# VHH binders against Profilin-1 (pfn-1), part 46

Target 1, 132 residues: Profilin-1 (pfn-1), of Caenorhabditis elegans (q9xw16)
Amino acid sequence: MSGWNAYIDTMTAAAPSIKRCAIVGAADGSVWARTEADNVFKASEEELKTFVALFNDVTQVPAKGADIEGVHYVVPRTEESLIFGKKENTGFFAVKTKSAVLIAVYEGPNEVAAQVRKAVESMQTYLNNAGY

## First folded at step 21 (VHH)

Design vk7 (from vj2 with T106S)
Fold by ESMFold2, fold request of step 22:
Structure vk7 (fold): chain B 132 residues (1-132), chain A 122 residues (1-122)
Amino acid sequence: as target 1 above (132 residues)
Amino acid sequence: EVQLVESGGGLVQAGGSLRLFCAASGFTFSDYSMAWLRQAPGKRREWVAMISYAGDYDYADSVKDRFTISRDNAKNTVSLQMNSLKPEDTAIYFCAAFDSFDSGDSYDYDYWGQGTQVTVSS
């Protein structure tokens, strides 16, 4: 998919604290694009299938947490189309569009989280407007 | 009026146990996810454990299987049971609260305690 890698580049450029990210299908967790090379987004196919299903009812996620790349994250906050997870000096934001889930894993103190959210939400808005 | 007050710290021999408590007041405790963090001399503050408002929890890898976080919404407390303590666990331990239903743009902790000293001797 020729255009999907450009969206990965856009998100990682917008928030340097993003270390790995992916765009996956909302229905099945299939990987449409991800960071590669030295920062390979390394979540398993089974893990991603389970992860995207969390968006079926985000209100239940804080009781279960979320697993990405073999790491368990405590989820202290969700919104209708957004999941925020924390583990030590790392975290993630995930947002759902019509067809996809955008996942950004960041490293750094909590102060960087707002920029990561802004990057993924900007892309969420763009993809929704484009029909994805 | 918001307060987080830690207690239960002290001096303990390596291999020993301590239980830390954090008493919360001035906010709706059940709406907050709670965390313990620690800071050793000369080091940055380190996340130790977190428990969401809905009950999921996890630990830093360095303390997993030795520490247990729990919360009691009826008493507005969060606790950290610390077993098999090592000298590397020596630090000031802080309780922190994260507003899980906040509509603001901040993703940092909203409230912090003053900390309680834990010192583990060999």
Scores: ipSAE 0.822, ipTM 0.917, lowest interface PAE 0.6, mean pLDDT 92
Fold by ESMFold2, last read:
Structure vk7 (fold): chain B 132 residues (1-132), chain A 122 residues (1-122)
Amino acid sequence: as target 1 above (132 residues)
Amino acid sequence: EVQLVESGGGLVQAGGSLRLFCAASGFTFSDYSMAWLRQAPGKRREWVAMISYAGDYDYADSVKDRFTISRDNAKNTVSLQMNSLKPEDTAIYFCAAFDSFDSGDSYDYDYWGQGTQVTVSS
């Protein structure tokens, strides 16, 4: 795989609460990179197509929630390019860049969420500046 | 003054039902996502159910299919219908509010109720 896997490692290292993450194409959900090996990010092609389409209108997402890896998340907050979901002691942040969607699934109490958001937003900024 | 006031707790036999209510005041209820959490003696507080400000909801796996969360924005209430209760459901149940439109970086609940005791006997 190309250097896209290095971006997965960068996000995971920046926020240890991140357990799995992926970088997928914003238009079609195609996987550019994902957590592999012992803790594989497991989402179907069809699930990812549905997931990235949520960014077509983030204001509709709190009414329907979001599914990733077969888990339903309640979405209590969105921003223009960000979706935040919760399920028990887990959650996700997803952010959209020019060409991609970054997805990070984390475990931990609510206070770790800000660190996870910072990790994915830092990568969002980097990829946007690089033209992706 | 912000208040979340739980009610409807009590003693019930296993297999029975109970309906909890949380009455909210002092804030714009329709801007908040609401949750029920519970704490059993000697255990950490755990997430039971959540309903977004826009109406989507989900439950902890341990209570799925037995509990139903709902909200009424006209009455500023959130409720938890609890069916098929088990002794393991014994806990203090707390209502909590999450500001869905906060521009800050806080991801913890903004307000908590005092809690209502639910005791399920065998």
Scores: ipSAE 0.819, ipTM 0.916, lowest interface PAE 0.6, mean pLDDT 92
Fold by ESMFold2, last read:
Structure vk7 (fold): chain B 132 residues (1-132), chain A 122 residues (1-122)
Amino acid sequence: as target 1 above (132 residues)
Amino acid sequence: EVQLVESGGGLVQAGGSLRLFCAASGFTFSDYSMAWLRQAPGKRREWVAMISYAGDYDYADSVKDRFTISRDNAKNTVSLQMNSLKPEDTAIYFCAAFDSFDSGDSYDYDYWGQGTQVTVSS
């Protein structure tokens, strides 16, 4: 996961409100890279397997929400390859590439959410273009 | 043109209950996710509860198990049942609407009510 850790650093640098993030396999939720050390992304294997399966039909997600790191998020908006979740002063963006799901958990008011989305979508585009 | 009008606030003793209502007009209510937020004196406004346009919901940890959000798309209302009220729940409560089908890059609430005061006596 050494090489993949650079992509984690790129996303967190692009949007400082991102507190934890991960790149996981789209088929099974296996962790390819994640924030570590003081801000470890702590989702279980079962949680991630369930989470990536949400992308099988994003239109169903607003009815049930999404769980990451034991936190339930209300999902008020989705797009074909993107899920936005909200809980209190935190939220997440998740985007799907050909092979992976990128997950970014952020803290801050709603105004910072656009920065987070831009950071994860830029990486989504990069990975898709690279064949992932 | 768009209106969100809160009602049901007032003065209540600790341990009591209130039910807040938010009546919406001027937009397609069923396309919006709805939230209650509150602002106590000297504090920033905080998220209290949210219900998606499709019906999922959640609450701030500080009010979980005491508050219940619900929506009625036929009446264009969202409500907040508030039980076991504590002095710390004293605040102005706002309803807010989030356009779940907006294609823009904004993630802020699109509409806000003027708020209703809830005061909980110790």
Scores: ipSAE 0.828, ipTM 0.920, lowest interface PAE 0.6, mean pLDDT 92
Fold by OpenDDE, last read:
Structure vk7 (fold): chain B 132 residues (1-132), chain A 122 residues (1-122)
Amino acid sequence: as target 1 above (132 residues)
Amino acid sequence: EVQLVESGGGLVQAGGSLRLFCAASGFTFSDYSMAWLRQAPGKRREWVAMISYAGDYDYADSVKDRFTISRDNAKNTVSLQMNSLKPEDTAIYFCAAFDSFDSGDSYDYDYWGQGTQVTVSS
């Protein structure tokens, strides 16, 4: 699925505060693409399986939080197809498409979060329109 | 009028304990996730702990297993129990409120307290 790597590059280029990101299957958490090299997205298959299942009922996620790459994030906000987590000077946005979940882990002050969201939502829209 | 008022700070010896309180008013407290942040002299403000509006919580690695965050929605309060305090915990501690149901594009805290000084002597 080398073609999916281009979408990773698009998101990371759109939001420089994104440190790691991945595109995974919404049904099973299988990795379609992820950041590599100096910023390897390291979530395990089992962890991702659990993570994507959070979208079955996002309203419950703030009560339990979310784990990514062995790190627990408090989830102070969810929307129908979006999960937002915070941890120290990091956070993540996860958005769900028809067939995929996009996960972007970022580092920086709260001010960078809006740009990260825009990046992942832009990709979300693109993939949805493409049937994914 | 929206208010967050911290209390419980003070001077304590290393190894001691303090319990900070934050009393909220003027907004729907139960709709907000609450956080404690601190700013030490000459350092940037740093995240200490957060508790979601639904009760999940986490801590900065530097305070994990020493600090405990809790909230009481009936009293509109969030607390931070600080045990085994260290000199490096010296800082002004702030409570902050995050609107968990905002539909906007802001992911900053909506409300801040004025802070309470915590000083840990060696």
Scores: ipSAE 0.928, ipTM 0.961, lowest interface PAE 0.4, mean pLDDT 96
Fold by ESMFold2, look of step 21:
Structure vk7 (fold): chain B 132 residues (1-132), chain A 122 residues (1-122)
Amino acid sequence: as target 1 above (132 residues)
Amino acid sequence: EVQLVESGGGLVQAGGSLRLFCAASGFTFSDYSMAWLRQAPGKRREWVAMISYAGDYDYADSVKDRFTISRDNAKNTVSLQMNSLKPEDTAIYFCAAFDSFDSGDSYDYDYWGQGTQVTVSS
């Protein structure tokens, strides 16, 4: 199939604090690519369907938070196509493209979060320009 | 101008309770998500609890079901009810504010309090 795994490699290389990430379909949460092996992104398809639906109205997400891989995250900030969540020394960024949602789960203090966001948004821009 | 002032710390026996308060001034409190963090001597500062500007919350696993975070936007306060305290909870507790509507590239907390000492004796 396509080289979607290369996009996973690009994001993890751009921000070493990313521990797991995935590219999933925006309509149904189907997994197009994800980190594997020792760092498996372990969200179920049912969980991912629920997760991508948060992008239907990101303004409601801070009131209820977001669940990924069975972990609840407080969502202190969203933007039109971006959700940021926190739990202890971990967090996530998720961004929506035309056809996909990119999810990156990271570990580290708040100082590393900007690098993670940059990595995910750079890929968001690339995929949007490519028609996805 | 901007202030976060913690209070309610002190010395308490194991199994006891304390309620911490953080009074905020100098900014639009309702636009901020609020967190409690703690730091024991020789350890890194750790996240204890967070409450979003819209009211969702969660806790570190080590304090879940013992601590309760809440906020009062009318009084510009966030509190941390701490029950069933253990010696391991001994630390300086800080409140911190995160601008939920900042469009910038920073994800650091914007404001920090001085901290309040909590000491739990055996």
Scores: ipSAE 0.839, ipTM 0.923, lowest interface PAE 0.6, mean pLDDT 92

Design vk9 (from vj2 with S33T)
Fold by ESMFold2, last read:
Structure vk9 (fold): chain B 132 residues (1-132), chain A 122 residues (1-122)
Amino acid sequence: as target 1 above (132 residues)
Amino acid sequence: EVQLVESGGGLVQAGGSLRLFCAASGFTFSDYTMAWLRQAPGKRREWVAMISYAGDYDYADSVKDRFTISRDNAKNTVSLQMNSLKPEDTAIYFCAAFDSFDSGDTYDYDYWGQGTQVTVSS
C-alpha cells in the first residue's frame, strides 16, 4: 500500500537515529509497510505474529524480553501501548494504535531514545485520530 | 543518598575468571533494570550485560557464553561472573541503574557506580 510508505518516511525523517521501521497489523503482524532497499526491515511473519501479541499484556514483557529481526532485546520499560527494548548500542520502540503496531529500530546512545519515542508516538496519535 | 559500589576487579591471567559485584543503596532496587558497562583505554563505554527488573537478561555478542549477569533483590546486588577472560576484556567495569517505572521521557541510566578495574594479562 503506497500510502503507508509515506508514514515510514515521516518517522525516519523525524528521528534520524531510526535505521529500520515497520507498520504491521495489530491482530496478526502482517506487514503494511516497512523500510526497504539498503535498510530492509527483516522480521519473519512468525516473529511479527509473536511480537504484536506482546501488547495483549505489556506487563509480562519485561520478564520475557522481545525478539525482532532475530535479535533479543531486554525490555526495561513498558506502558499500556508502548514497549521499549535495548540491545547493546541499539534499541527499539514499538507503539500500538487501534489497528496497527509501529516498530522503530534505532542505533545510538541512550540520549537519542526520547527523540525516537517522540517520532513513533506522534505517528501513533495521528493514526489513532485517523481511525487506524 | 544513592550509591552503587562495584567490587571484585583485579589482575587475572587470560583464561581465568573473576566475579564482579555491585552493591546498591538509597533507592528501591527491585524497580530498577541493572546493567554492566565497560570502558577500555581509548574506547567509548560499551554495554556488556543487562538484567531487567523482572529478570530477563542479555549480553553483548562479544561476551556471550562467557559472562553471566544475575541479581539478588533481597541483598540489593547485581553480579557479573566473567569466565574465559581475554586481554580484550581489560577495562573499567561500571554498574548502572535504569528506573523501569519512571514516567518521564528520559531513557538514560539514572545512577552509575565509580567502576572497578579488570586487567587480563597474557
Scores: ipSAE 0.843, ipTM 0.923, lowest interface PAE 0.6, mean pLDDT 92
Fold by ESMFold2, last read:
Structure vk9 (fold): chain B 132 residues (1-132), chain A 122 residues (1-122)
Amino acid sequence: as target 1 above (132 residues)
Amino acid sequence: EVQLVESGGGLVQAGGSLRLFCAASGFTFSDYTMAWLRQAPGKRREWVAMISYAGDYDYADSVKDRFTISRDNAKNTVSLQMNSLKPEDTAIYFCAAFDSFDSGDTYDYDYWGQGTQVTVSS
């Protein structure tokens, strides 16, 4: 274990609607940590490489959407370091730090989305302050 | 006053088609991501299709390949072409709008239409 797994546990504990999440390298999408066991985060390396590249210009993402784990998400809103995607009763928030992208895939009605965003942005702030 | 007004619902036989329209007024339509949702008797409202303000779209798995969403920013409309209809598609269909440029922490739809009934008979 690299210790990055504790950050996965922190995010899932902060927002129970998060079903899967990962911390991946911002440059290449390499997996630093992810949810494991019965609900493993199963995105391919090729998907993750494409996904993190969306942060090169978030303003183009709503026209393209985003693919994670073989699922296409419509992206109705982005911010400089944040992408929000929706598919049915699921969605994701992804945020970029200096070195990483945090991805949280959640299930639930739209009302839970703010809790998920808060969980990932709190970790984003923590990692940025720690130099990551 | 903001309004979303659905039309095109009705009674149709299984295997038939309907086209729903949603006319929007009172807001900058091109800044909004639009969605169709539906609610069948005794069920929760479910997501059917969504089209972003920039044109990307997707569908619920249960309607994929049968339904087509499109938008016309010049006319402030979003439509849902519904083909190969099945009895399980029977529901009230709602148009909903999501402000794609709202900086708040609310991620629910800002506006809803009143709904239009679609009834598919065997």
Scores: ipSAE 0.838, ipTM 0.922, lowest interface PAE 0.6, mean pLDDT 92
Fold by ESMFold2, fold request of step 22:
Structure vk9 (fold): chain B 132 residues (1-132), chain A 122 residues (1-122)
Amino acid sequence: as target 1 above (132 residues)
Amino acid sequence: EVQLVESGGGLVQAGGSLRLFCAASGFTFSDYTMAWLRQAPGKRREWVAMISYAGDYDYADSVKDRFTISRDNAKNTVSLQMNSLKPEDTAIYFCAAFDSFDSGDTYDYDYWGQGTQVTVSS
């Protein structure tokens, strides 16, 4: 297991509607892995630092939304370790593990969202069990 | 019995304004994120604006700075102020409600209105 990129590939394969995703450090938003090439995940360092801090109190997020890649998302639902955001026909799911935040940005009708959530939560469970 | 009832549609000349209202009943309105969507003939239904149960909001890029969504939890209403209307805004406009506290696998809107027609003449 020589790289975090395999986990990116696993999530995108599990939910084809995911267009970009990343694994970032929960403390500082540092990028451990991300989609690259034509589908580069382009969030800035400052944006990611602010984004991961949302998990310090997810109950406050629906009042202010979330910004990533320069796009504002309305956040209609959160759970203890999960944030769901929407903008037009796109959205994101982000989940927190012990050490990381997994972010998946998807495109498609609302019916694809459950598959995206399942893909990121499966990886969340795997990484938590592995100590991350 | 849940109801979402849209009103305020009609025929308007380009450059004009309309205000749409959505009256909600039969559910705890303040727990719901509300949205306006629209569908023109032969086109997909598209997201126009959304306002979370806690008050954050955003708009489709095509209507930004022209449309304003707002909610009134005391009246159980969502409104959409539409200014500087263009022929491209012609569509049936739907109000939709999303349960922000439902933890199931459903991420689609729980309730829809029947829609109100907006027609913008050139």
Scores: ipSAE 0.849, ipTM 0.924, lowest interface PAE 0.6, mean pLDDT 92
Fold by ESMFold2, fold request of step 22:
Structure vk9 (fold): chain B 132 residues (1-132), chain A 122 residues (1-122)
Amino acid sequence: as target 1 above (132 residues)
Amino acid sequence: EVQLVESGGGLVQAGGSLRLFCAASGFTFSDYTMAWLRQAPGKRREWVAMISYAGDYDYADSVKDRFTISRDNAKNTVSLQMNSLKPEDTAIYFCAAFDSFDSGDTYDYDYWGQGTQVTVSS
C-alpha cells in the first residue's frame, strides 16, 4: 500500500475529472491502492474479482457491460488492454499492466475522456516499464 | 452521406406513452453504439439511454423502468419506448452514434440526428 498511493495521486492530479481511482491486482482484483477519505473508491472484493477477469477476453465486454461500485456501465469500446465505460455524465477507463489493472472513474462531458485516458495510459506505460 | 432521422415525437398527456424511432443510413450500423439524448430549453443535452453495438444497454436513473431502448440491426434502427411520461420528460430527443471500432482518441459521438420534439402536458 505504501508508495502505491503516490501513483493514485499522480493520476488524479493529471486529470481533475477523475473522481475515484484504484490500482488492483490483475489476477484477483486485490486492492493495492485507491482514492480514500472524501471520495473513497468503494468497489467490493467480489466486484473487483469479476471486473479484472473482463480483461481475459475484452471482446466479450460490450455485450454485457461492466459493473464498478454497484453502477452498471455500457461499454461501447475496448482495446486489448483497455476498457471504456459510460453511464450518464460519468464514465471509466480501465487499463491492464503486466500485474495490475488501473481503474479511473470520472465525471464530466465526453470531451474530458481523452485526458482521463491519457492519465491512465501514462501510468500504464510507467508501470509496465517498471516490471509491474 | 450519413443520416440519422428521428421520428415519433409529438404532444402527449402526462402518464401517456410514446415510441421514438431513429433510422440510420450511410455507415455500418452494426459497428456503432447508439444512444438517445435529450435537451430541454435552457439545459445541457443529457444522456437518456445507450445500447452498445453488441446489445448491452442502460438508462439514466431518471427514466429507468419507464423507458426501453432497443435496436434492430437488420433495419438499421434504434427505438425508445417511453412510458409513464412526465412533464419533466419534455425535450428535444436526439439519436446519436458512437463508432465502437475507431482506434483514435475520440470519445464523443460521431453522428447526431436533427432531433424530434416530445412535449408532455400536465
Scores: ipSAE 0.845, ipTM 0.923, lowest interface PAE 0.6, mean pLDDT 92
Fold by ESMFold2, last read:
Structure vk9 (fold): chain B 132 residues (1-132), chain A 122 residues (1-122)
Amino acid sequence: as target 1 above (132 residues)
Amino acid sequence: EVQLVESGGGLVQAGGSLRLFCAASGFTFSDYTMAWLRQAPGKRREWVAMISYAGDYDYADSVKDRFTISRDNAKNTVSLQMNSLKPEDTAIYFCAAFDSFDSGDTYDYDYWGQGTQVTVSS
């Protein structure tokens, strides 16, 4: 979906520490858009289906962690529509909209995390206001 | 006063084992995700292991299968069992605490220990 690719570009431009990013359907994890080429977001359909289902009860996620692209992340914090995961010098933020889940995988020290969260939450707000 | 106090460091021969402990006080330990980090001379501090407040855990790839993190909420401790130690594991090891229920946009550790030295000789 070429129209959705512009949203990927917007998020990666807003937070350069984002190395891979995706927009997936909240119901089934289907990929609507993702980073491509040398930084392709590589998660299986089965992995993404499991991942988006974490939003059914975010309070249970810190006990399980989250797997993306074959990498296990410890999840030290969640909010109603947000999951934050960590592995070494990398992490992710994922946020849920009405219809989608936005996933941003970043590299860098903890100081960059706020910029990444701001980028994905700005897009979350935009898509929710647009009915997605 | 919040304190994180590491213990269990020391000198050990390659192939040996050590168990580090971190004793926590002054905060609600069960609300915190705990981590071990280490810093070798001339290197940046690196993430070694993390255990969430709810018990999920993971390790840096360089220590996986040799190190085990665990927590005891009744004793307010987190530990790091280190087996098959190598000279490259020589570092100061730090315990750190992350408030899992802070809803702000701060994503750094809230508390740090002073560190315990681990030295692995050939």
Scores: ipSAE 0.843, ipTM 0.922, lowest interface PAE 0.6, mean pLDDT 92
Fold by OpenDDE, last read:
Structure vk9 (fold): chain B 132 residues (1-132), chain A 122 residues (1-122)
Amino acid sequence: as target 1 above (132 residues)
Amino acid sequence: EVQLVESGGGLVQAGGSLRLFCAASGFTFSDYTMAWLRQAPGKRREWVAMISYAGDYDYADSVKDRFTISRDNAKNTVSLQMNSLKPEDTAIYFCAAFDSFDSGDTYDYDYWGQGTQVTVSS
C-alpha cells in the first residue's frame, strides 16, 4: 500500500490548500492511504463506510450533508462521481474511481476550491486509467 | 436583475432576539444554497450559517444553538432567527447565494445582499 501514499503526495502537492487527504476503498471505506504526521486524516473506518455509501445515490446527499472526521459539511453540489462539501473556510471534495474514493479536505478562501477539485479529479482520471 | 435584500436588523439588548430575512429575486432561488455571513468593524467577514438547496444546514460554532437558519422556496426567502444575542454578535449581516449546479469552476458566493446592521448592547 506504500504506492498509494505517493498518490496522496501528488494530490497535496498539486493543491497546497489540501490539509488532509485519504484514499479509501469504494466498497467498504477501508483506508488505503492518508495524510499523516501533522495533518492526519482522522476519519474512522466506520465513518468512512458510511461516507463511501453516499455515492450509491449522490442526489440525496445535499439533503442530509456529509460527515468527515466528525465534522458535518453542507453539500451544495454533487455529480455522479463527486461530492462537494462546505463549512466556513473549509470544505472537501470526494471523487469516486472504479474501486476507490478520494477525499481531500481543504482550508482557505472559497476560490481555492477549484484547484482542489482539479487535483482530485486529475488523480481520479489517473487511477481510473490504471484500473483502480 | 438579481437581488438579495436583507431586513430585520436593528438594536437589541444582550439576551434579546432578532429575526433576519433575505428576499431573493432575479434567479432560481431553489437551485441555490444560501448562507448568512457577518462582518464586524475591523474584523474579517465570517461565516455564520448555511442551508443547502435541499435543506441541510450548518452553523458556526460561535452561533450554534442560538441561531437558526431556514428557507422558504415558495417565497424565495432565507431567514436567520437569532436568540440569546451577545455584544460580540454585533455586525453587518449579509445574505449570500451559492450556485449548486452551474457555478462552473468558481466556488464562491455568486450573489450578495447589501447587508443589515445588527447591534447588540450590553
Scores: ipSAE 0.896, ipTM 0.940, lowest interface PAE 0.4, mean pLDDT 94
Fold by ESMFold2, look of step 21:
Structure vk9 (fold): chain B 132 residues (1-132), chain A 122 residues (1-122)
Amino acid sequence: as target 1 above (132 residues)
Amino acid sequence: EVQLVESGGGLVQAGGSLRLFCAASGFTFSDYTMAWLRQAPGKRREWVAMISYAGDYDYADSVKDRFTISRDNAKNTVSLQMNSLKPEDTAIYFCAAFDSFDSGDTYDYDYWGQGTQVTVSS
């Protein structure tokens, strides 16, 4: 129960600029954990199904962008298991593990982005090593 | 060697239009995501519009439906059509380039223009 929520806490503590984040199933976008209360990650099931499917071919994502929580993000860069999106003073990093997608939505100047990426990639590595 | 050169700024009456251009040289333009940012008097620099290397785009909410970003990879240019200008649009407008294929962990713009002044009179 509280185990997956601990991973949410780990990422938000590692990068304070993260405002909302979630761990969702890579196959269908089902929510395993997310930020709650005043920082609720507000993405619909249908939006998350569409979002995780972007990892089927990340090279196509910069042409279409990505939508999370009803916000459209321009995607200036992707890597094999990573999508980076921008909108005004906000952005997101999403990374895929063997069975999950980690999504972190942050606010701040471009300088904070590397810290956010490090937080999600560290968790990506941990979960992959744990078989997830 | 790398240059981003903005043009098209000036003084215009409220309700008017301007078209900004950014001419790029010294890098592979088609590999870059391009953005327009602006810095108004007394304000922090803000994101105005962005167009990815593959063509997706978006705008700051404050300029939506009034501004249009476009790029021409054959001419190495990005432009910003600004319609229905308001005094609040007064700012220095900067063209910026983001390397979409860089493998580094830096997520800041790689190149900046010198900026072009846009002044909108009430």
Scores: ipSAE 0.848, ipTM 0.925, lowest interface PAE 0.6, mean pLDDT 93

